# VHH binders against MKRN2 opposite strand protein (MKRN2OS): the designs that were tried, part 15

Target 1, 223 residues: MKRN2 opposite strand protein (MKRN2OS), of Homo sapiens (Human) (h3bpm6)
Amino acid sequence: MHCAEAGKALIKFNHCEKYIYSFSVPQCCPLCQQDLGSRKLEDAPVSIANPFTNGHQEKCSFLLRPTQGTFLREYDGRSDLHVGITNTNGVVYNYSAHGVQRDGEGWEESISIPLLQPNMYGMMEQWDKYLEDFSTSGAWLPHRYEDNHHNCYSYALTFINCVLMAEGRQQLDKGEFTEKYVVPRTRLASKFITLYRAIREHGFYVTDCPQQQAQPPEGGGLC
Key: E = the ipSAE of ESMFold2; O = the ipSAE of OpenDDE; V2 = 0.75 times the mean of E and O plus 0.25 times the DockQ between their complexes.

## First folded at step 6 (VHH)

Design y3 (from p18 with A33W; framework vhh_7b2m_4; at its last look DockQ between E and O 0.32; V2 from the best seeds 0.00; counts 0 for: pae E 7.1 > 2)
Fold by OpenDDE, look of step 6:
Structure y3 (fold): chain B 223 residues (1-223), chain A 118 residues (1-118)
Amino acid sequence: as target 1 above (223 residues)
Amino acid sequence: EVQLVESGGGLVQAGGSLRLSCAASGFTFSDYWVGWYRQAPGKQRVVVASISSGGSTKYSNSVKGRFTISRDNAKNTVYLQMNSLKPEDTAVYYCAAEGYSPFEYDYWGQGTQVTVSS
């Protein structure tokens, strides 16, 4: 039973005028070997949130995962992503060449886009029914699957748009949805993966501190 | 704390111009779609204009050709230039940021009143 190494939290701390990333604060700076124990509050490590979640714990959400492997291990940034929609119980509805599937597992490392807010009680009450009714439509039969136009993404987006329409809201095209909701999260995920892998390999990752643009000296008002 | 603070509203005569500003803080502004909504008395809130992180813009048909949305990511500010204002443009204008859900904006401002007199 390979204990799925729960994605280690990353931390960032400042030392040697650099940002240093690691899984934990080392006792000594990896750059100068100075003891990091006597840290000033200003040098407190910042936790970097893991962008990946257990999709089965994310209710009423749009989920992304690699079609093969995991984001942290095998994903190369170019591989196809699989998309799904969760119900209120964490079952992931997703469309493939096999038709609509209802997964109770397999999405443990996913990028999540919450679709419903906690205050959307009316939608939440109907969500599972909407999702099931939508998914049982003949539109999503296996033989209708097409990689480019009728796929996992179109399934999820069409469902979202159906709900938006039912609520009298403007529908989103693929480009808008992607740009608004997917791209920011995948960028964050990509950065995290890069850091994670670097740290895993080397023990730490170092970047330059953004130069505080010296605020131009407040021009001393000549009295 | 996440904040969106609108400014630039006021009273203007028909045919006049206003420029609204919305200053954002407490989140990574550059990563979000931002938009302007308006709500007239007794009417529903409606989208006026939106702009992506990359600068793609969308406008409602009612304001197309008259209003221009823009953003300055360095200043965490979104702008709405409103030209050729009409009495029907009278509303409270709200700044919003989209990021989490297609069903609602993540953050809303308190709004700024725009009144266009005939």
Scores: ipSAE 0.214, ipTM 0.553, lowest interface PAE 1.4, mean pLDDT 89
Fold by ESMFold2, look of step 6:
Structure y3 (fold): chain B 223 residues (1-223), chain A 118 residues (1-118)
Amino acid sequence: as target 1 above (223 residues)
Amino acid sequence: EVQLVESGGGLVQAGGSLRLSCAASGFTFSDYWVGWYRQAPGKQRVVVASISSGGSTKYSNSVKGRFTISRDNAKNTVYLQMNSLKPEDTAVYYCAAEGYSPFEYDYWGQGTQVTVSS
C-alpha cells in the first residue's frame, strides 16, 4: 500500500457471520485471522457511498458544511452547519455576519442537495441572475445578520422559496425543507463519519449480520 | 404526460394476501424514490413502505415482516406484496414517486381500495 490516505473507499463485507467495514479488503480477516482470498468471502465486498462531494463542482445546489473545520476530521455531529447555494460555475453564495460571500474555495467537503433536475435544466440560464439579484438586496446586508432568525439558512431557504414562487409552486417552511431534504442526507453523513473514524482508529468496524432471506412464495397460496 | 396507475386492490379475508402494482409512464421511474401510502376513512395519508432508486427499502412498524416493496425498472413498475392482512390494513392505497428536489412535484396515483374482512 502507498503512504498516502487520499481517496479512501469504504467497503462492507461478510465474514465470521459479521459485517466488517474497512477501507479495503484485508489480507486476513481481522476477527479470525483466516486468509481472505476473493474465493473465501461469502459475498463480494460492497462499496459504501461517500456522502461528501466537492461543492465547487456542483451546479445549482444547496450545500452544507461545518461552520468550523471539516466533516471527517472535526465535526462532532451537533455543531452548527453553514449553508450556501451554488451558481452554475460552482461559486458558493452564502450569508454570514460579513454579508453575502461568493466563495470559489472552502466547500470541497460538502453535503449537496441538487435543486434542479434534468427536466428543469433549461432554467440554468436564469439561475445566476436570480441568485445575484437576490443576494444584492438590502435584506442581506452584514448588519442585518442575526444568528437565530436571519442567518445563512434563512438566506438559502428564502432564495429557494423565491424561485418556487416564480414557478407557481408552494413555498416550504424551514421544518418541511429540513425534514424532507436535509435530515436524510445528514443522517447518512453522520453514519459515514462514525464508520470512517472507527476504521481510521481501529483498522475496521464490525456489526452483527442479521438473518433475513425468504419471503413466502406467492405460488401455492394464490387464489 | 406523467401518470401513475395502481392496481391489484380488492376485498380479502383476514390472514390473506394481496399484491398491489404501480405502473409509471411519462418519466424515468428508476431515478425516483417510490413509496406506498395508505389512507383509512377519516385519517391522514401515511407512508407504509418506500424503496430508493438503488433498491433500499423501509417499512412502517405496523407492516414490517408482512409487507414487501419491490421494483422492476424494466417494466417501470413498483409492487407491494401484502401478506397476513388484518382488518386495520383496510384503506385506499396510493403509490407516489417522491420529488427529487424542492422544485419538482411529487407524482401520485389515483389510489386502489383494499378491504380486509374478518
Scores: ipSAE 0.014, ipTM 0.357, lowest interface PAE 7.1, mean pLDDT 80
ESMFold2 (binder alone), look of step 6: mean pLDDT 83; pTM 0.838

Design y4 (framework vhh_h_nbbcii10_fgla; at its last look DockQ between E and O 0.38; V2 from the best seeds 0.00; counts 0 for: pae E 7.3 > 2, unsure alone 63.0 < 65, grease 24.8 > 24.2)
Fold by OpenDDE, look of step 6:
Structure y4 (fold): chain B 223 residues (1-223), chain A 124 residues (1-124)
Amino acid sequence: as target 1 above (223 residues)
Amino acid sequence: QVQLVESGGGLVQPGGSLRLSCAASGFTFSDWSSYALGWFRQAPGQGLEAVAAISWSGGRTYYADSVKGRFTISRDNSKNTLYLQMNSLRAEDTAVYYCAAELGYSPFESYDYWGQGTLVTVSS
């Protein structure tokens, strides 16, 4: 039953020369208690996209989730992340000390990185077979698991690189992949978590509006 | 929508300097994942050549050997603008210069967005 909270969108609106974040637009401003019903278009609320998705709905994707708990509830920003690769049916292939697992559930709150473009039909058709063949390799037996170098991340990255190689594309090292694809999404997630938790605790979160750099006064053309 | 708009191209004499700008919209250099920002150029009758690139995380810069020591890539996150300072320009630097952004959507993608280009002509 706890899955319902993961879907709450955040909104941002302007009032009292502040940005106010909340789960919904309140009737009254939490700062000045004025009615928010008659808003100028410029004060229209902006939806903040939830960076988390149901991993089982993300086909052919790299997924991240906390090893324990969820991003929104228990994740402290330092806890270990578990990673996996989805097939075309939303089964999450992931490697642990127990070997390669095929999860049909448990990834309902994940960060997703799409691996294939929607137009890559040929690769998509072969994806499941390729992933299964890769996963049944003796390289990913349980006894070969090592926390530092032969782990869930190396499994996923090795698979990605195998696909890239098969396509005649340049492979990515761990640093490149992390910097390019993981870090931006985890940063966004971190921001979202911060806002979400603050709103959950206080009902709203307030930040200063970035100072509109005063456009230099349009020099009055001397007529 | 993500857009890159180059500016600052023009006619310059050999040995001269020019500064190109690329204004980015639809994403921010600081908040969203640009893995790399780069400048490319295409001379008449030649292929696309990478000129300079800057990485997102470390500010590492890369230069083609042909422009090393003459060109400088930089960015202003506050303006969401990429720059290419070109010094000691040569006739062989004549090309259309393109700004590109790699936003890291997929491992199967390279640079995701390109500008329309700006022409740089180096002639006496």
Scores: ipSAE 0.132, ipTM 0.524, lowest interface PAE 2.1, mean pLDDT 88
Fold by ESMFold2, look of step 6:
Structure y4 (fold): chain B 223 residues (1-223), chain A 124 residues (1-124)
Amino acid sequence: as target 1 above (223 residues)
Amino acid sequence: QVQLVESGGGLVQPGGSLRLSCAASGFTFSDWSSYALGWFRQAPGQGLEAVAAISWSGGRTYYADSVKGRFTISRDNSKNTLYLQMNSLRAEDTAVYYCAAELGYSPFESYDYWGQGTLVTVSS
């Protein structure tokens, strides 16, 4: 829903024996007020990539979004996430108590897990057919929805497993899929949300630097 | 080209300690394609046993029951290296130890990579 907010980047730089996070390198260190314009930083600033994308620009991907609201503005890190699968045109198939939806909007700030790789283009030709045929079965009617065992997540994972079986591969249980493919991305997103909100509220965010020693300037920036 | 190279094996007496290292090249531990890293071992005449594993984020670890409390898996992303600290070694820990990684961007293209192995011998 909020594509413009998903585009803002963060940086990290080292000064005053601290890691300082901000949207840009400030003119003066917010802690000691020393001028930073001469690039007297101990380490080069590091850009922190935004982990969110517009899901409607993602093909053949597993997407996550908050059930209500957006990640950057409203998500508390503990509420339910909604999931879906994009077809080759960025339409998000997702299952809820209202049945299977085919959304052309609403997933503009999503975590994306790409499912197909370039060497899978034969599957791309079949992807939209597989997804549509899967979605029109009686298993995903609205009255079959159940919060714990027959929900948006089980819909998406069952589809992934159907494609794996069609390709002669072993199925994945929920724990394995979640731990290997979802958790790494949600942990990065959680860290980014925390930093983003702190910087928006206070102008910068600070953590301890594990090595507190003077260093020569790096000589170059990332931005 | 993805490579995993183990080092640090050797002969040690019971009750001793040893640290194994696994240097990785051709990928970085911090990218999303490195879903699981671990140590396996194979004693003579036996199959492979999973010894320890660590998740991509480093937040979750697994240990075989036979090594819990004695072995510690860790990773150093800045050095692209996986470690296994082995304490209180016993004769049954004698084996070839392998570093392994599961890499891939999606469940449809995941690949296992293995090192050459390093021998650990625990004897009096």
Scores: ipSAE 0.013, ipTM 0.371, lowest interface PAE 7.3, mean pLDDT 80
ESMFold2 (binder alone), look of step 6: mean pLDDT 79; pTM 0.812

Design y5 (from p29 with S53W T57K I58T L102F; framework vhh_7z1x_3; at its last look DockQ between E and O 0.01; V2 from the best seeds 0.00; counts 0 for: pae E 7.9 > 2, grease 26.2 > 24.2, SAP .671 > .668, placed apart)
Fold by OpenDDE, look of step 6:
Structure y5 (fold): chain B 223 residues (1-223), chain A 123 residues (1-123)
Amino acid sequence: as target 1 above (223 residues)
Amino acid sequence: QVQLVETGGGLVQPGGSLRLSCTASGFTFSDYYMNWVRQAPGKGLEWLSGISWSGSKTSYADSVKGRFTISRDNAKNTLYLQMNSLQPDDTAVYFCARDREFGYSPFDSFDYWGQGTQVTVSS
């Protein structure tokens, strides 16, 4: 039972004219050792959202996970990512050299991209059948797997494009899909991982507060 | 005209072996993935095995893995299926099927089939 240590929530608070990140608000500032108990509302800690989700709870979604290990523990930012598509029940369809797999577990720490809009009820009702029919096609047999062009990503993207086509929408190429939907999420994930690991190692992480550019005093227009 | 002709089927006892052949004509055989598919009486089509253009990649259904071996001779335009440890449940018509060109509909994977060859496994 690998207790998936649910990634500790991160918080950010202001002190000593710095942003301080930690898993929880300490009693004393790690920089100046002053008591943090009497904070003004303006100094309230801000929760940093975890960019990772349990993929099996993300219906009709595109998922990313490391091929090996987890984002928070082992991922080095360069390792290969594996991708999949969830059905309405949280089963993750994914394509590898072994063919199409249907995973009921293993995607507990994933980046998710919803593929259906909440108003797409008709497609949602057909999603599981469509995904199964798509996945049972000879197009995705193991011997057709090629690392560079016929892989986990092409499987997912082809399915997405089939759905888009069925809805009368424009299809997306790999570059467009990646830039629009994957890159923003992976950047956020990378930042989170950096903070998380730093805090884990040192107990806190400190950044400079963006200098509020003192708005030049609104020159009092002499009436 | 594209043609696929299966041979080598017959009656065999349980535990026996057969080798099926599929001779291809009317197209450049080496440019296509090839497959074996079977249909048992009253059942749907079951994919069994596939092989890449050069034969460097092979795949098998779980039902035949470890018992069946797919191979090809591109010089002879022939696909083979070596079947070992045959069981009564392997009784079916066996078909050779050509893959469609890459990029076609994901819902229609095969474009040409042979007429099939009957394999019967019985004591």
Scores: ipSAE 0.040, ipTM 0.313, lowest interface PAE 4.8, mean pLDDT 88
Fold by ESMFold2, look of step 6:
Structure y5 (fold): chain B 223 residues (1-223), chain A 123 residues (1-123)
Amino acid sequence: as target 1 above (223 residues)
Amino acid sequence: QVQLVETGGGLVQPGGSLRLSCTASGFTFSDYYMNWVRQAPGKGLEWLSGISWSGSKTSYADSVKGRFTISRDNAKNTLYLQMNSLQPDDTAVYFCARDREFGYSPFDSFDYWGQGTQVTVSS
């Protein structure tokens, strides 16, 4: 048919005292081969949310993607990540050694951190102007790019802080922004990638299910 | 249901001190960053201070740095704001606000607010 594994939800269910992860509930348990379709599982299957989205359909958002390739197919955990800011039309403004780019494509599998709530129409109305004015300043010329202090991340965060400051809001240092908004999402994405690839390669993924042990009776077994 | 209730507001003379409390219920208080925000008459909201879930990190707006101290007591589910050297410009309604879990949006960082307590600084 076609290679359309990207973006699928994962499920977790329990059988044979194990947690089993798959793209759907299989007809037979992969461990014991017992038919699952006509019998209830012990616990209802749990859906695991897909952390990736099409960044070009995200408005006013901070996006992350691998610098090369995609998260699900090609990201090996060693490649650098790239970040950008979407305008209200899904154009991704991003800074690199080539200067500020305004991408209409290439961010279709991204981690997204929404920056505005839908009810913040006033900031959304001015967003595109603020982002364009910010991006055309001399601060983001290609030759000013520097890996540690003047990079894609600092570009995006500096813009966010300029808007927060203009609105009389708390500004965020790099550590706080990363800890509060980025790390929770990248940890979920990392777990999802691991499960997704294991399921793609083996059809399912298994971990131990915690079980309560019976306690020995007090005084039993002593002379 | 989540509740935040501010107390300790009132009338104080310039140069005086006041301590605000915010009592939390309906959630695990120790899992959340907490904040103080104020609104002076005819002005917008002004973020003042924030504190991490354990209390190990604090931050302050420049307008209150050195005069206000945020703290929390997780055993009592209570957030505090010690306000010293109060001036008439500190007159406002003071709110405590809970930071969003996962940081849904940095521009809308608070999901629950108290009803506020009035602080009036007047001779």
Scores: ipSAE 0.013, ipTM 0.354, lowest interface PAE 7.9, mean pLDDT 82
ESMFold2 (binder alone), look of step 6: mean pLDDT 85; pTM 0.865

Design y6 (framework vhh_7z1x_3; at its last look DockQ between E and O 0.01; V2 from the best seeds 0.00; counts 0 for: pae E 14.1 > 2, placed apart)
Fold by ESMFold2, look of step 6:
Structure y6 (fold): chain B 223 residues (1-223), chain A 128 residues (1-128)
Amino acid sequence: as target 1 above (223 residues)
Amino acid sequence: QVQLVETGGGLVQPGGSLRLSCTASGFTFSDYYMNWVRQAPGKGLEWLSGISSSGSTISYADSVKGRFTISRDNAKNTLYLQMNSLQPDDTAVYFCARDTGSEWDSLGYSPFDSFDYWGQGTQVTVSS
């Protein structure tokens, strides 16, 4: 049972020896037109979780969004991503050539990486102060912005490392943070966008069922 | 009940090869993404590779790309990991793991969306 919540999930179901992807189980199979509401599905549908969330509902998190547009509608997979850090009220602190912005809107379709682990319970009460103090320092003035070394990403990662250092934890370089936490989520997002757009354009998307691929393919006329 | 049983571990020389198997029971294997994960002595879990329900989508961690090959045989309910060019740093307990039921959740390791069923693991030791 789908809850019809915002930011729809994708559904995969099996019928006609095909995997069919859609926003919900349709009344009829899009391939053979047979009614699906009477338990005609081969297996129970599987949901594909939406990798995007409203960033303003995320506390103490690292957020990614496209610098222009939104992931589902406009993102081409090649344009830059903008990043920021949420406070405990969902305000997104982000650094650009205009300095540190404190956005109450504009991050409603974001990839979120939670920054507080369960054992950092006391940090929640200090988070907003640490983030504000960090952001008010002279290091993040508009004229200090630089595309390669002093940008939105370095701002966010420097704050994360300040928190890790305050907790006596190992700091992360950019490569390690990116590979462990960002890349897995952007890979999932990329695949979701591809399916979402195909389903939006055509109503459904179809792939072959794996049972038909159990036999190895043979070349030529060998027999 | 859901069961995942790994086999094929053992002692191997550096540069050698080993093939792991994971036999699944208690669920419809062909409906789920499957993954290989390892844990070196005294270290945390490291995701290695994932494979879609059909086997058409495969991903690898950079640390094993080009050396390890994941595959599955849905008719035999079995997941495989072919490991080539093994080095002492590959010494670990190797686990197969079932994804939580979404094929997108298994394309990469997520510490907050983890796998719901694990095998008991098979030891791989690379030493001379």
Scores: ipSAE 0.000, ipTM 0.116, lowest interface PAE 14.1, mean pLDDT 78
Fold by OpenDDE, look of step 6:
Parts: sequence; C-alpha cells; structure tokens
Structure y6 (fold): chain B 223 residues (1-223), chain A 128 residues (1-128)
Amino acid sequence: as target 1 above (223 residues)
Amino acid sequence: QVQLVETGGGLVQPGGSLRLSCTASGFTFSDYYMNWVRQAPGKGLEWLSGISSSGSTISYADSVKGRFTISRDNAKNTLYLQMNSLQPDDTAVYFCARDTGSEWDSLGYSPFDSFDYWGQGTQVTVSS
C-alpha cells in the first residue's frame, strides 16, 4: 500500500527580513531561534497552493504527469511528460504506443487544465460519448504511434480542437496551446517542486524579501 | 469490387469461444492492414484488434487483450478472430475493416476515416 503521501501544503512566513518556507509554522525561527508565537497579523503565514491535483477528480480536463514517477519525487525537469483527457467520471483517456488507454488510476498527482467552462452544459452531457467516439477512431491505432508527431500530445490537442470546433471557437496549434495553458502551469509546478524538495531535505527554505523600493519621497508640492 | 464478408458469429454461453472469419475479395489482401471492430447495442463503434499486411505487427484493445487473437491467411484472403472467455459485454455486431495505410497527413475528425471498406458484420450474442 504505497501511502500516496498527499503533497503537504507549503506555507510562507516573514521573519528576519526574509521569506521562510516550510510545511508548518515552527515554534521558533530557524534563522534566529526567536519564538514565533506572538505574531502580528502582518506576519501571518501565507498558504502556498499545491499545483498538483488528483487527475481522476478533474472532469473534462487536460492532464499532465511524468511518464515515470511523480512530480514531487522523481521528476528532474527534463523527463518526458505524459498527457491525457478526463471524462465526466474521472477516467483518463491517453494515447501511447499501446493505443488509447482508459486509466481509472495512475494520475493522482497531475497538472490539470479545465477544458470546459461551467456554463457549457450541452458539451458536458455529450463529452463522454464524444471522447469515446474520438478515441475509437482508426487514427489512434497503436501501430500509427510516432514519438515526434503522432503521440500523446497530438491526441489530446486534436480532441481539444474538435471540441473547440464544435463550439464554434478558434482552434489552437501546438505552440499556442503550450504557451498559453501548459507553460504557466509547468513553471509554477517547477517552483513548487524546488521549494518542496528543499523543505523536505532541510526543514525550511529561505529567500530574500523583495526590497520595497523606497517610494521616492513625495516631492513637497511647493505651494 | 472490394468485398469483405464476416462469418462465424452466433449464440454462445458465458465463458464460451467463437472464431470469426472475414473473407476478402476484389483487392490484394496481402497489401493491407486489417482490423476487427464491433458495435454493441446502443453503443458506438469499438476497435478491437489490428494486424499488419505480413502479420508481423499485431495490436489489441485493452478490453479484449488476453482473450482475443487476431490472425490472417494471405493465401486464403481471410482474416480471423479467435474469441475466448466470452462475456455478456462482448455481445455486438463484429466487423472486419480494411485500413488505407495512408499516412494520416490530416487528422480527420471523423471516427474510422482510415477504414475505407467494411464488411456487413456478424452478430455475436453471449447469453446464459
């Protein structure tokens, strides 16, 4: 029973003119050993949201996960990512050299991109049928898999573009979709992983507080 | 004229076995990738298995992997599907289909656009 260590939430707090990141607020500052118990409201810890989600709980979404291992444990920032599409029941449709697979598990630590707006009820009702019909096409047979141009990403993007077309929306090329939706999320994930691993190893992570640029002195208006 | 004719369907009990055949005519059978597809009542088409022209490459859907076996005899222009451990969920019309083998330059939005010829299908019913 691999206890899926539910990704611990991170917190950020200010002390010693630094930002300190940890899994929880310690009793004492790790830098100066002062008691942190009497905190001013201005020094309240800020929760850092986990960018990873259980993909099986994300309906009608584009998902990313490492091909091997997990983001928090094994991902080195260069490893290949696998992508998929969820149905309304949390089954993840994904394309590989084995063809289209329907995963009921394995995506518990994923980056998610919702594909439907909350007001798209008609598409949501047809989503599962549309995804199944799309996935059973001869276009996605195992022997047609190619790493460079006919792969997990092209499968997902093609389906997304089918949905956009059905909604009368402009289609997206690979570059546009990647830049607009994937890159911002993967950057956030990378930062989170760095913090998480540092905290796991050392108990805390410290960064400099952005110097509040001294507002130039309000020039005394010579009346 | 290109023709595909499926045979071997019927009524079978759960856990039983059937062997389907698809006889091809009107084209060079040995030059084409062939597929088995099924359609259950009220459901869409489901790809099951494919086999290359030479028989060297074989693929299965997860739903039938380990239970179904695809094969071909190019000398007889015949495609086969051995179905073992049949379940009620396997109840469907089963089709053989020819793959055009054309490099999908444009991912068409239509399901099964790569399959240019289909048989009429054979009914398989799994019931106690």
Scores: ipSAE 0.035, ipTM 0.445, lowest interface PAE 2.5, mean pLDDT 88
ESMFold2 (binder alone), look of step 6: mean pLDDT 83; pTM 0.842

## First folded at step 8 (VHH; framework vhh_7b2m_4)

Design z1 (from y2 with S53W K58T; at its last look DockQ between E and O 0.08; V2 from the best seeds 0.00; counts 0 for: pae O 11.9 > 2, unsure alone 63.4 < 65, grease 24.8 > 24.2, SAP .741 > .668, placed apart)
Fold by OpenDDE, look of step 8:
Structure z1 (fold): chain B 223 residues (1-223), chain A 121 residues (1-121)
Amino acid sequence: as target 1 above (223 residues)
Amino acid sequence: EVQLVESGGGLVQAGGSLRLSCAASGFTFSDYYVGWYRQAPGKQRVVVASISWGGSTTYSNSVKGRFTISRDNAKNTVYLQMNSLKPEDTAVYYCAAERFGYSPFDEYDYWGQGTQVTVSS
């Protein structure tokens, strides 16, 4: 039972005019069974980074995880995602029907969006206080929870917008934030999950090389 | 239309100076982090300098003390003053803008087309 460590990168290599994905470079091509040992530099495997991280190790970040299960195991692409905000110590603040929770665990496999640059020391020093003050507001009491309007996402986005406002920056609406920061990462995650599961099941995944289609036939110069 | 346009590149002798400009259109730089990147032939693109919306600056070790990033919000422009240029500074320089926080993947919302800087020995 190869416990595929949740943190393992995938690799992509080219052979047989295909892209082949696997957890490691096999000795032989799974398609043609040729030895892959003598690879040209141009055929060097490319590492595909794991899009998931331990949310508790991500300071001052927006986090996404499945409401149930994990991305790699149970997530079906349609299930609801739960979102949270990390403080400087890795505690994840998140809002549910139970109110604001402060999780020290449970976000070990998350999509992370850093909200601060590493050099933003002033904001980082105030981050925990800001997040706590925000979270203790009566706005985020359990009885005010509404699935469609006042939920985990609105909690996180409202906090983000408070920070942006404090910095004199333009606020983001839900659509803007989602399209710009969430969707690209979730798409990447989805692709990764697909590859990961396929490789787990079959040992490898194969796709067509996109570059082969674009060479228009060299028009034979009529001499 | 959103656009970043780099300018000010060119040929300069070692020890010389250049000032690059990155002008934004279609959006306001004051709401963005702005970074200068460079890519030398056959090398990966690397960050050179960055400036936050609050004016906090960061520099790579290779350019620290020689380069200065600054912004003019009224002109919607970010600058890279490059002094004491070296042949190893030869690269295409790119301007990038990011509205929100830090991306570990160096993903920016907008990129310029780049400007060539060549430093002769």
Scores: ipSAE 0.000, ipTM 0.243, lowest interface PAE 11.9, mean pLDDT 87
Fold by ESMFold2, look of step 8:
Structure z1 (fold): chain B 223 residues (1-223), chain A 121 residues (1-121)
Amino acid sequence: as target 1 above (223 residues)
Amino acid sequence: EVQLVESGGGLVQAGGSLRLSCAASGFTFSDYYVGWYRQAPGKQRVVVASISWGGSTTYSNSVKGRFTISRDNAKNTVYLQMNSLKPEDTAVYYCAAERFGYSPFDEYDYWGQGTQVTVSS
C-alpha cells in the first residue's frame, strides 16, 4: 500500500521567552494561556523545512532511508540506513546481499541528495542506461556483498564517482562524501523527528531561547 | 546578474565585536547552503561557519562559542556575528553559497568579493 507521506509541516514561534514548536499557531500560548492574535507575536512564526521527500518522485538522486521502517515512526537514530540511486523514473537502484534491486516502492520517506543539475539534459538522457549498465556489472553480484567495503553505500558512491570522472571532476572518498553531503541532512532529520514525535504526542514542544539565563536549582518561569 | 556582497568589516580592538552581512541579489538564499570563509595573510582560505537551507549551523573549532551564523530569508541576507575577537581572527572574510545543498555535481558556486576584518591588540 502506498500510504507513506513525508509528514506534516512544523512551525516555531517565540513566546514567554521560549521557542514553541507546533503544527500550527495555537489560539492561546500553551505556557501562559495568553491569546496569540496575530499582533501578539513580535516575530513571525518560522516554518521548519521537512527534511523528507518521496524518493520515487526524485530523479537522479542519492537516497537514504532506514533499513527497517520509516524515519518518522520507527527510526531510533542508531539503526542502519540503506541507500540507493534513482533513475529518471524514480526507480531506486540499491545493492544488498541479494544483489541490485530496482525498487518502485518503499522509498516514500527518504532523505534526498540531488546528483544532477536541472540543466544537464544530455546526462539525464544517458542516466538510465548508464545506471543499468553499471548495475549489471559482475562487481555487484550478491556473493560479492561485504558489510564494510562492498555494500549499498560503496555501490552508490562508486556510481557517483564514475559519473564525476566522466565529467572530469575529482572523485570523493566515503569520508568526504559522508561529511559534506550526508551528515548535514541526517542531523536535520534527527532534530525534525524529535520535534515531530513530541508535537504529535503532546501538542507542542518547548525549548529555551538563546538569550535565556540558566534556570536556578529552584524551578520557575515557564512564562 | 548574480551577486554576493559582504559588508560590516573593519578595524576593531581585541575583545570587541563585529557583525558581517552577506546580501544576495539575482537569486534567493532559501535553496542554498551558505558559509563564511576567511583567508588570513599567507594562509589558505578556510571555512569558519556554515548554515544549511534548514537552518542547521556548523562552526570551526577556532570560532565555536564566539561566532554565530544566522540567516534572514526575508531580507535575502546571511549574517556572521563575531564576538570576543582575537588578533588571530584578522583575515579577509568571504561569503559563499552552494546551490542544491552541496551537490557534488553542482557546477555553480557563488563567492563574494570579501570584507577585511582587522583585530588590533
Scores: ipSAE 0.012, ipTM 0.260, lowest interface PAE 8.8, mean pLDDT 79
ESMFold2 (binder alone), look of step 8: mean pLDDT 79; pTM 0.796

